VH-VL binders against Uncharacterized protein C1F7.10. Designs and how they scored, part 1

All scores and structures are predictions.

Target 1, 238 residues: Uncharacterized protein C1F7.10, of Schizosaccharomyces pombe (q09921)
Amino acid sequence: MIRILVINPNSTVQMTESVKSVLDDCTPPNVQLEYLTCPPEGPKAIECVSDGVRSAAVLMKYFEDHPPQVDAFLVSCYSDHPLVTTLRETYRKPCTGIMQASILTALSLGRKVSVVTTTKRYEPLLTDGIHAMGISDSVFAGIASTGLAPLELDSKPRAEVDALLARTALRAVNEMGADVICLGCAGMTHMAHVLEKAVGPNIPIIDGTKAGVELLASLVRMNLFTSKQGVYQAVGSD
Structure headers, positions and changes below count from the first letter of each chain, unless a header shows other numbers; antibody chains aren't numbered by Kabat.
F, E and O are the ipSAE of ESMFold2-Fast, ESMFold2 and OpenDDE, as the mean of both directions, binder to target and target to binder. V2 is 0.75 times the mean of E and O plus 0.25 times the DockQ between their complexes.
[cut] stands for letters that were removed.
The coordinates of atoms that the task and the answers printed are left out; those that the model quotes come from them. Centres of patches stay.

## First folded at step 2 (VH-VL)

Design D10 (framework fv_daxdilimab)
Fold by ESMFold2-Fast, scan of step 2:
Structure D10 (fold): chain C 238 residues (1-238), chain A 126 residues (1-126), chain B 110 residues (1-110)
Amino acid sequence: as target 1 above (238 residues)
Amino acid sequence: QVQLQQSGAEVKKPGASVKVSCKASGYTFTDYGISWVRQAPGQGLEWMGWISAYNGDTNYAQKLQGRVTMTIDTSTSTAYMELRSLRSDDTAVYYCAREDYGSGLWFGELDAFDIWGRGTLVTVSS
Amino acid sequence: QSALTQPASVSGSPGQSITISCTGTSSDVGGYNYVSWYQQHPGKAPKLMIYDVSKRPSGVSNRFSGSKSGNTASLTISGLQAEDEADYYCSSYAGSYTWVFGGGTKVTVL
């Protein structure tokens, strides 16, 4: 049995519960998912680089006090989160974030990927993160934002959220030229059907939490690991 | 202090347009939305529409669709409401009001109009 | 005409409790938990008194309380005081990023 720790790096328990409800219904064979919400001293949402840094610090302290007993790590936050790199430096086990997992999956299915995300502030942050993966604008259509904060995805009326997601997805396809869309927030993991209904049957919608679980399970099954030669060598005390 | 400062009173002829400004201070402008609400003399409040100060998204009351435009200038923390094809029944005090929309508030949302401008009287007369 | 129905006036004596109703439909008051109440003194801008059906902003007296049952929201003012004499408006989210207001209720403190 492959054990994957799904980490919500914000301290909002409801976001962890949303991810769990979706993933529990589609867990791969011979995989056991464990869930962790960042302790309450961490940020309630990840909206900027400093939120990510504070989140990673709290979680790494938690892992020092509670050593993880898993085969792989999934950081369930749609960002270039520093926890991903920190986990890769610390553990030999495979680690990924849902942004990286969804983009890599999308590029296997379409030629021009776009990301539907929360706030406009997140557009340059995600663009920088995607470019940092070596993804060029020749295959990246850009980021389409709804204007909703991550915490608003679950607190605003469902009809209001669904209408914004639908409009944003249609903009990504019709105006930005996307032929595949990634859900740009962990809080959107239960909302893929809204985008699917809006853009029709010819545009794949990639849920990064599902993509991340599948990728990690495959890496563990192939007996692959995070390289300990070069950049991901652990930082020593000396 | 958190406040919304509106432009001064205006007198317009029927068929003209009016543009009212609302300058925000004391908070991060882009964390909130601005709604516009009007009140005809001796009458009740009527919602006109809103704009996100974060991304400029708008939605207007159906009755005013096609003759109202709301904009923002983030460099001056100012929201604008332009009403075209003025009629005598557009005579009203026009308020801007802050609402929670498109913000990164850590402790959730506030779907209400918590801070109001003092109002701008627009008189439409021949 | 207003989208939400309020009584035109309500009166009470100092120290008494009064309640103002706000009736809508399943597409506004009945469909969402985003009902707010505003106090307006003559010549002044409205002031938020209640939001999210029953929550009070900082600085609003606990004499003001809100509730909702079905398509009707209510504002209750307990221990009525002279300064409570004002017009009161309810508002509700109505879907698709729209809001509606009630016609207003004039509260008179006798």
Scores: ipSAE 0.000, ipTM 0.417, lowest interface PAE 15.8, mean pLDDT 86

Design D11 (framework fv_daxdilimab)
Fold by ESMFold2-Fast, scan of step 2:
Structure D11 (fold): chain C 238 residues (1-238), chain A 122 residues (1-122), chain B 110 residues (1-110)
Amino acid sequence: as target 1 above (238 residues)
Amino acid sequence: QVQLQQSGAEVKKPGASVKVSCKASGYTFTDYGISWVRQAPGQGLEWMGWISAYNGDTNYAQKLQGRVTMTIDTSTSTAYMELRSLRSDDTAVYYCARDEYYDLSGYEFDYWGRGTLVTVSS
Amino acid sequence: QSALTQPASVSGSPGQSITISCTGTSSDVGGYNYVSWYQQHPGKAPKLMIYDVSKRPSGVSNRFSGSKSGNTASLTISGLQAEDEADYYCSSYAGSYTWVFGGGTKVTVL
């Protein structure tokens, strides 16, 4: 049994429950998923670099007090979250974020990946994160935003949300040249079908939470681990 | 009606510090960021740094790191920029300008203050 | 030494079209669709003319248009008029709430 800890790095319990409801229905064989919401002293949403830093600090303190007994870590926030790198530095076990997992999956399936996300504010943040992975614009078509805040995905009328998602996905394909799309928010985990209906059967839609779970399960099954040679060494090593 | 009201001209000696204010009105202050941009006489625009009116997070131009501090006072809807260890080449008009970043994000500076002339001389 | 490269000056006669280039890198102009252009008359604060590469604020003449190809953005002023004589600056978002400016272009209407 492979145990994967799915970490919501914000302190909003409802976000964790939303991801859990989808992942529990499609858990891979011989995998057990555990879920963690950032303790309440952490930020309610990750909207900027300092929110990510505060979030990571709270969660690392939590892990010091409650040592994790899992085989792998999934950071369920569509961003270049510092928790991913901190977990890789601290533990030998595999760790990824849903942004990294979805982009790597997409590049196995298409030539030009785009990300459909929430607000325009996330366009430069996600672009920076994807570029930090070494992904060039030769294979990255850019970020397309809906104008909906993460909480509005569930609070606005469904027809309005579906229409905005559909239009944004069509823009990614028709104007930006994407041939594969990643869902750019953990809160979109149950919405892939809306984009699929809009863009048709020839464009894969990648859910980063599902991709992350599958990637980590495969890495654990192959007995692979985070390299401890180089940048992911703990401070004060050697 | 959106307005950014800047403090008046300053004359300082080398080594002193200056603190320029930018008072916002006509919009929800905490929904926007404020950038500071300076312009030396006869020269171009130079970005100095940005501050969030929402949470006070800052990002400064690398060449001003250690010399500049930006702050906000939400009770008065005012942003401040303090520049320390002044040199003669800091003589410039200093502008504040707003960007919308909180919800649908604008990355342009749609409104500018009129500028504050800071002269650094003996 | 500005981060974005603009020509120092461009001149034209009334009624002509002129174009100002703004060249950056893949980490600013090439990496984002957040290029803006500002007009500055002597002794005045800059005024936003174009944002998001090609969009105009309300009240800005449709004689002003913007475009981008790769790492180079362009501002075109058609039907050049005497009041267009000013300095023009490009700016690009450069990530992590950082902006860069071009060196400015002096437009002279002869």
Scores: ipSAE 0.000, ipTM 0.419, lowest interface PAE 15.8, mean pLDDT 87

Design D12 (framework fv_daxdilimab)
Fold by ESMFold2-Fast, scan of step 2:
Structure D12 (fold): chain C 238 residues (1-238), chain A 124 residues (1-124), chain B 110 residues (1-110)
Amino acid sequence: as target 1 above (238 residues)
Amino acid sequence: QVQLQQSGAEVKKPGASVKVSCKASGYTFTDYGISWVRQAPGQGLEWMGWISAYNGDTNYAQKLQGRVTMTIDTSTSTAYMELRSLRSDDTAVYYCATLYRTYSSGWTYYFDYWGRGTLVTVSS
Amino acid sequence: QSALTQPASVSGSPGQSITISCTGTSSDVGGYNYVSWYQQHPGKAPKLMIYDVSKRPSGVSNRFSGSKSGNTASLTISGLQAEDEADYYCSSYAGSYTWVFGGGTKVTVL
């Protein structure tokens, strides 16, 4: 059995439970998923770079005291989260974030990927993160935001949330030219059907939590690991 | 129901080794860690070490490092604790116990279920 | 010596409340919220009474409660009954999948 630790880097337990409810129903064969919510001293939501830094610091301190007993790590936050690269520096085991996993999956299925996300603030942040992966605007259609904060996905009336998601997905297809869409927030993991209903049967909708689990399971099955030569080598590993 | 069945009492000479078994039933073996805790006659509880039932990773108490080895056999849902170079002060009841993990708030570490204990007597 | 300090014995009469202290350092009791308490009757294995400082497992009487202040955790038994006469041990997580135990407290019901 392959053990993957799904890390919610914010301290909101309900976000972890939402991801767990979806992933438990579609766990790959011979995979066991474990879940971790960031300790309460961490931020309740990851809305900016400094939230990500504080989150990573809390989680790395937690892992120093509770060494993880897993084969791979999934950072379940749709951002260029510093925990991903920090885990790659610290462990040989595979690690990815749901942003990176969903974009790589989308480019196997469509020519122009867009991301439907929460607030307008995430548009430049996610664009920078995607560009940092080497993804050009020739295959990246841009980020479409709903105007909803991450915590509002669960606190606002469901009909209002669904309507905003549907309109944003249609904008990504009809105005931005996307032929494949990624869900741009871990909190959206059970909402793919809303986007699917809005854009029709010809546009794949990628859930980064599912994509991340499948990618990591495949990397572990292939006996692959984070390179320990170059940028991700541990200090003192001469 | 959860049960941890331990092997029977043993009498050993100083310098020998002993291997105690702990057979688990009533739960998914790989969902829990197994700790070993000993208790000398009339004394308190002393933690010896921990093993992951999933992948066999271990961590041992500092004073026992080098003398203790913990292993698992997932095909039989059995954990083992071997203690080498036995001394008279190793005479104790040896317990295995499960360590629970939770999903919702991260990790919680407490000894949920206990075996009945295995008396190991070290005497000449 | 045990890593965590407990009084050797505590006595009470039926119906009274008693409290057992468990004192460690900032590297165990003071540093984590993973304190557990175990009851042990003569000749038997320990039984979990309290975990995560103050939580009770299913089937444990609400007469048992736990708390923590700084480096000291406490187990309180209210409405003391004859069957509560036993040895009680505290345990704390100490980091890196390491645990420590207290020396134990003998509770006598007079």
Scores: ipSAE 0.006, ipTM 0.489, lowest interface PAE 10.0, mean pLDDT 87

Design D13 (framework fv_daxdilimab; at its last look DockQ between E and O 0.01; V2 from the best seeds 0.00; counts 0 for: pae E 20.6 > 2, placed apart)
Fold by ESMFold2, look of step 3:
Structure D13 (fold): chain C 238 residues (1-238), chain A 125 residues (1-125), chain B 110 residues (1-110)
Amino acid sequence: as target 1 above (238 residues)
Amino acid sequence: QVQLQQSGAEVKKPGASVKVSCKASGYTFTDYGISWVRQAPGQGLEWMGWISAYNGDTNYAQKLQGRVTMTIDTSTSTAYMELRSLRSDDTAVYYCARAPYSSSWHLDTYYFDYWGRGTLVTVSS
Amino acid sequence: QSALTQPASVSGSPGQSITISCTGTSSDVGGYNYVSWYQQHPGKAPKLMIYDVSKRPSGVSNRFSGSKSGNTASLTISGLQAEDEADYYCSSYAGSYTWVFGGGTKVTVL
């Protein structure tokens, strides 16, 4: 049995439940998922660099006091979250985030990947995070968002947001040249259905939470580990 | 350097309990776990359970659940295994072995690299 | 959960290569790359020979090698020597700090 710890790095329990509802129905054979929500002293959402730093600090302290007994770690936040690299420094076990896993999976399937999101707010940070992976614009079509600010998104009826998402996905394919789409959020089965219906059967839609679980399971099965030659080795104790 | 020193042989009657000790030396005890493995005469190795020396977390073999208790004393670097309601088929050599435990600053391993010499427990009427 | 399946015995002549199989399930051998092999001479504690499917600890001869395919792991002893006559056990991590052992294989050097 492969045990994967799925970590919601914000302190909002409902976001953990959303990811769990997606993964419980499609967990791979011989994989057991454990879920962790960042303790309450952490931020309720990851909206900026400092939120990421705060949540990683809270979680690393938590792991010092409650050492995880798992085979791999998945950071369930669609961002360039510092917890990914701090877990890699701390543990030999494989660790990735859902953003990273989605992009790697997409580039195994298509020539030009777009990330579809509900809000424009996080586009610059996501773009920077994807470029930091060494992914150039020759294979990255960019972020396609509804263009809504978060407050606008929260106030609109679901059906109106779905219509905007459908149009956004079509723009990613028809105007930005994407032939594979990543969901720019954690654990949203509904969003996946909206996009699949909009773009048709020839465009893969990648859920980063599912891709992350499958990637980590495969790494554990191959007996692969986080490199301890170079920047991911621990330098000393805290 | 690494040593696991086990308590001496024991003879017990059916229905009794036995508690075997395993004193560790030559390494940082709380960085690891201890697994207990038994071997009946002429038989193979049977995993019994594992305990973290860091925090005392345990996992037991399903067939022994309810009859076995494993504990840790960090002040003496000693692990204990207690088996209750002994039967004649519990006659075996009981080994402790150094097992993995993951801490923030140590790499995981999933094998038993150092073994005690074994403790013979005989259950006879 | 269940004991791993090993042949009861394997024999070979000095200098020959022999292979011991260890078959489990997708919950242990097939699900993890944490298979280990232990050698046990009569009256002695087991000794770790192979870990993580194919890796050797320091002090173990390169005549011992390990591999895995699907739910089956294998230990190969090349250049068989009299000292290799012993019982050999496979073990697999089964998740959540649990382990399962094979029934053991007696290796006889003819």
Scores: ipSAE 0.000, ipTM 0.408, lowest interface PAE 20.6, mean pLDDT 87
Fold by OpenDDE, look of step 3:
Structure D13 (fold): chain C 238 residues (1-238), chain A 125 residues (1-125), chain B 110 residues (1-110)
Amino acid sequence: as target 1 above (238 residues)
Amino acid sequence: QVQLQQSGAEVKKPGASVKVSCKASGYTFTDYGISWVRQAPGQGLEWMGWISAYNGDTNYAQKLQGRVTMTIDTSTSTAYMELRSLRSDDTAVYYCARAPYSSSWHLDTYYFDYWGRGTLVTVSS
Amino acid sequence: QSALTQPASVSGSPGQSITISCTGTSSDVGGYNYVSWYQQHPGKAPKLMIYDVSKRPSGVSNRFSGSKSGNTASLTISGLQAEDEADYYCSSYAGSYTWVFGGGTKVTVL
């Protein structure tokens, strides 16, 4: 049995439950998912880089007191979240974020990847994160934001949200030239069907959460581990 | 109606400093930032820097690093741009423009929708 | 930061359609969808004409449109009018709350 810890770096339990509700219905064979909500000392919702840093610190402290008994880590925040790097530095276990997982998965399926996300401000942050992966604009179509705040995904009328998602997805395809779309928010996990309906059957929609689980499972099955020779080697061991 | 009222024209000697003001009105000052853009006579627009009226965060053009300082006074909704060690090639019309809000993911804009009328700064011996 | 590349001048007759290109890099035009265009008449401050690549502010004529492909953004002015004669500048977000402008294009209406 492969054990994957799905980490919500937000201290909001409802976010964890949202992801859990989707993943529990599609858990891969021989995989057991465990869920962790950031302790209450962390931010309720990550709205800036500082929140990410704070949540990472809180969670790392948590792991000191509660050593993880899992085979891999999934950071369920669609961003270049510092917890990903931190976990990779700390443990040999495979670790990835849902952004990274979605992009890698997308690149296996197409050659022009777009991310549909919520807020406009998040666009440059995601772009920088994707570029940090070494992904060039030759395969990156860009970020398409709906203009919604993350919390509005659930608070606004469903019809309105769906309409915005559909329009944004179509923009990604028709104007940005995307042939693959990634969901750019963990909160969008259950909304993939809206995008799929809008863009048609020829455009894969990637859920980074699902992709992350599958990727990590595969890494564990292959008996792979985080490199400890380069950037993620233990401090003082070089 | 959004307005950016800039201070008057300045004449300075080489080596001197100039401080241009930009008073904002018609919107919540702290919800946005201010960018400064200059234009030498007969030349194009050059971005100088940005400041958040929310938290005072700044970022300056590399070529101006060390010579430029941007500040805000939230009590008067005024932004200031100081340029030091002036030289002749600093002669330009200096514009302030409304720029992105820096603290909110859902309110940021990444364009300059309102501009001041510009402040001519002449640097001559 | 290097300026975005624009043609120095573009001209057209009344009623014609003209296009101004703005070429950057993967760090600005190609990296973000935050290209904006500004119109500047002599002795006046720049005016926002297009933002976010293709969006038009209220009050701006629908004759102005924007697009982007790769590292190149384009401003198209259809139905060219005498009043359109001006300098046009593109701008792009370049990350970390920095921006870059193009060199400007003088549009002449013949």
Scores: ipSAE 0.010, ipTM 0.515, lowest interface PAE 9.7, mean pLDDT 91
Fold by ESMFold2-Fast, scan of step 2:
Structure D13 (fold): chain C 238 residues (1-238), chain A 125 residues (1-125), chain B 110 residues (1-110)
Amino acid sequence: as target 1 above (238 residues)
Amino acid sequence: QVQLQQSGAEVKKPGASVKVSCKASGYTFTDYGISWVRQAPGQGLEWMGWISAYNGDTNYAQKLQGRVTMTIDTSTSTAYMELRSLRSDDTAVYYCARAPYSSSWHLDTYYFDYWGRGTLVTVSS
Amino acid sequence: QSALTQPASVSGSPGQSITISCTGTSSDVGGYNYVSWYQQHPGKAPKLMIYDVSKRPSGVSNRFSGSKSGNTASLTISGLQAEDEADYYCSSYAGSYTWVFGGGTKVTVL
């Protein structure tokens, strides 16, 4: 059995519960998922670079005290989160974030990917993160934001949230030229149906939490590991 | 339902080695760690070390480092503790105990929920 | 030799409440909420009575309760009974899959 640790890098337990409810329903064969919420001294939400840095520091201290007994790590935050790189430096085991996993999956299925996300603040942050992966604007249509904060996805009336998601997805397809869409927030993991209904049956909607689990299971099954030559060398090895 | 069955009592001479076994049943062996705890006659409990049944990772008490080795055999759901260069003050009852190590959304818990019955190791002359 | 400090003995009469202290450092009792308590009768293996500072396993009497303040954890036995006479040990997680034990407290029911 392949053990994957799904890490919520914010300290909000409800966000972990949301991801768990979807992933437990869709767990791949011969995979056991474990879930970790960032300890309470970490940030309640990852809304900026400094939140990501503080989150990574708290979690790495936690892992130093509680060495993880798993085969792979999934960072369940739609960002270029520093925890992903830090885990790759520290452990030989495969590690990815849901942003990276969803973009790689999307580009296997479509020619031009867009990301539907929460607030417009995330547009430049996610664009920078995607560009950092070596993804050019020739295959990246841009980020489409709903104007909803991550926690508002669950607190606002369902009809209002669904309407904003539908309008944003349609904008990504009809105005930005996307032929495949990624869900740009871990909190959207249960909302793929809304986007699918809006854009129709010809446009794949990629859930990065599901894509991340499947990718990591495949990497472990192939007996692959994080390279320990170059940038991700074990700390203190060279 | 959960059971940790330990090997029988042993009598050893100073300088010898002893290997105690702990056979687990009633749960998925690889989901837990095993700690070894000893108790000298009339003395308190002393933690010796921990081993992951998942991957064989170990952490040993500093004072026993270099003399103790812990191993697992997943095919038989058995943990082993070998203590070398035995001294008379190693005379003790040796216990294995189950320790959880899995992560959860509410954080891990770290305690010994099930214990073996103990193995008396006597080191004499 | 123990890393955590417990009183050597505590005594009480049937029906009374007694409390056993367990003092460590910020690297064990003070640094984690992973304190557990074990009851040991002569010739028997230890039995888990309290875990995660204050939680009881199924089958343990609600007369047993645990708490923690700073670097000191406490086990309280209310409505003391003859069968509670035993040695009690505290333990704390100390990081990196390392644990420490207290020296033990002999509880005598008079």
Scores: ipSAE 0.190, ipTM 0.670, lowest interface PAE 6.3, mean pLDDT 90
ESMFold2 (binder alone), look of step 3: mean pLDDT 91; pTM 0.931

Design D8 (framework fv_daxdilimab)
Fold by ESMFold2-Fast, scan of step 2:
Structure D8 (fold): chain C 238 residues (1-238), chain A 123 residues (1-123), chain B 110 residues (1-110)
Amino acid sequence: as target 1 above (238 residues)
Amino acid sequence: QVQLQQSGAEVKKPGASVKVSCKASGYTFTDYGISWVRQAPGQGLEWMGWISAYNGDTNYAQKLQGRVTMTIDTSTSTAYMELRSLRSDDTAVYYCARHGYEWELLKSAFDIWGRGTLVTVSS
Amino acid sequence: QSALTQPASVSGSPGQSITISCTGTSSDVGGYNYVSWYQQHPGKAPKLMIYDVSKRPSGVSNRFSGSKSGNTASLTISGLQAEDEADYYCSSYAGSYTWVFGGGTKVTVL
């Protein structure tokens, strides 16, 4: 049995429950998912680089106190989150974030990927993160934001959220030239159908939480591990 | 229905080793950790160490480092604690106790206890 | 010497309330919200009464309650009954799957 720890790096339990409700219904065979919400000392939402840094610090302290009993880590936050790199430095076990997992999946299915995300603040942050992966603008259409904060995905009326998601997805396809879309927030994991309905049957919509679980299960099944040569050399016990 | 069943009482000479077993039933063994706690006659509880039933990771009390080894056998759902170089002050009742891995809401307590194994060290 | 300090004994009359203190440091009681309390009758294994400072397992009477302020945790037993006469131990998580215990408190019901 492959055990994957799905980490919500913000301290909002409801966001973890949203991800859990979707993933529990589509868990791959011979995989057991464990879920972790960042302790309450951490930020309620990851809206900027400082939130990510504070989140990673709290979670690494938590792992010092509670050494993880899993085979792989998924950081369930659509950002270039420092926890991903920190886990790769600390553990031999495979680790990815849902941003990296979704982009890699999208590029196997379409020619030009766009990300539908929460706030305008995320547009330059996610662009920088995607460029840092070596992804060029020849295959990256850009980031389209809804104007909804991550916590507003569950607190605003459903009809309002659905309308903003639909409009944003249509902009990504019709104005930005995307032929595949990634969901740019872990909180959107139950909302793929809204984008699918809006853009029609010819545009794949990629859920990074599902893609991340599948990727990690595959890496563990292949007996692969985070390289301990060079920059990810172990700094602590695995 | 959840139960931890320990091996029977032991009498040992100073310098000998003792190995106590703790057989789990009524739950998924690999989902929990096991701690060992001892109690000398008329004294309080002393934590000895912890072992993960998932992967065999251990943490031992500093006082016992080098003398204690904890292991698991997942095929029989059994945890073991071996204490070496026994001294008279190791005479105690030895308990195994279960600890949960509730990662979203930490449950760092010993919720199910074995009945205890009396180990007497005498010449 | 135990890592956590408890009074050696506490006594009360039936129907009254008693409180047992458990004092540690910032690296255990003060550093975590993972304090637990155990009841032990003579010749028996300890029984979990309180975990995570203030939570009760199923089957534990609501007469038992827990709290914490700074480096000191407290167990309160309200409506004291004869069957509550026992030794009580506090325990705290101390990091990295390490735990510490208090020295124990003998509760006498007069």
Scores: ipSAE 0.000, ipTM 0.475, lowest interface PAE 12.9, mean pLDDT 87

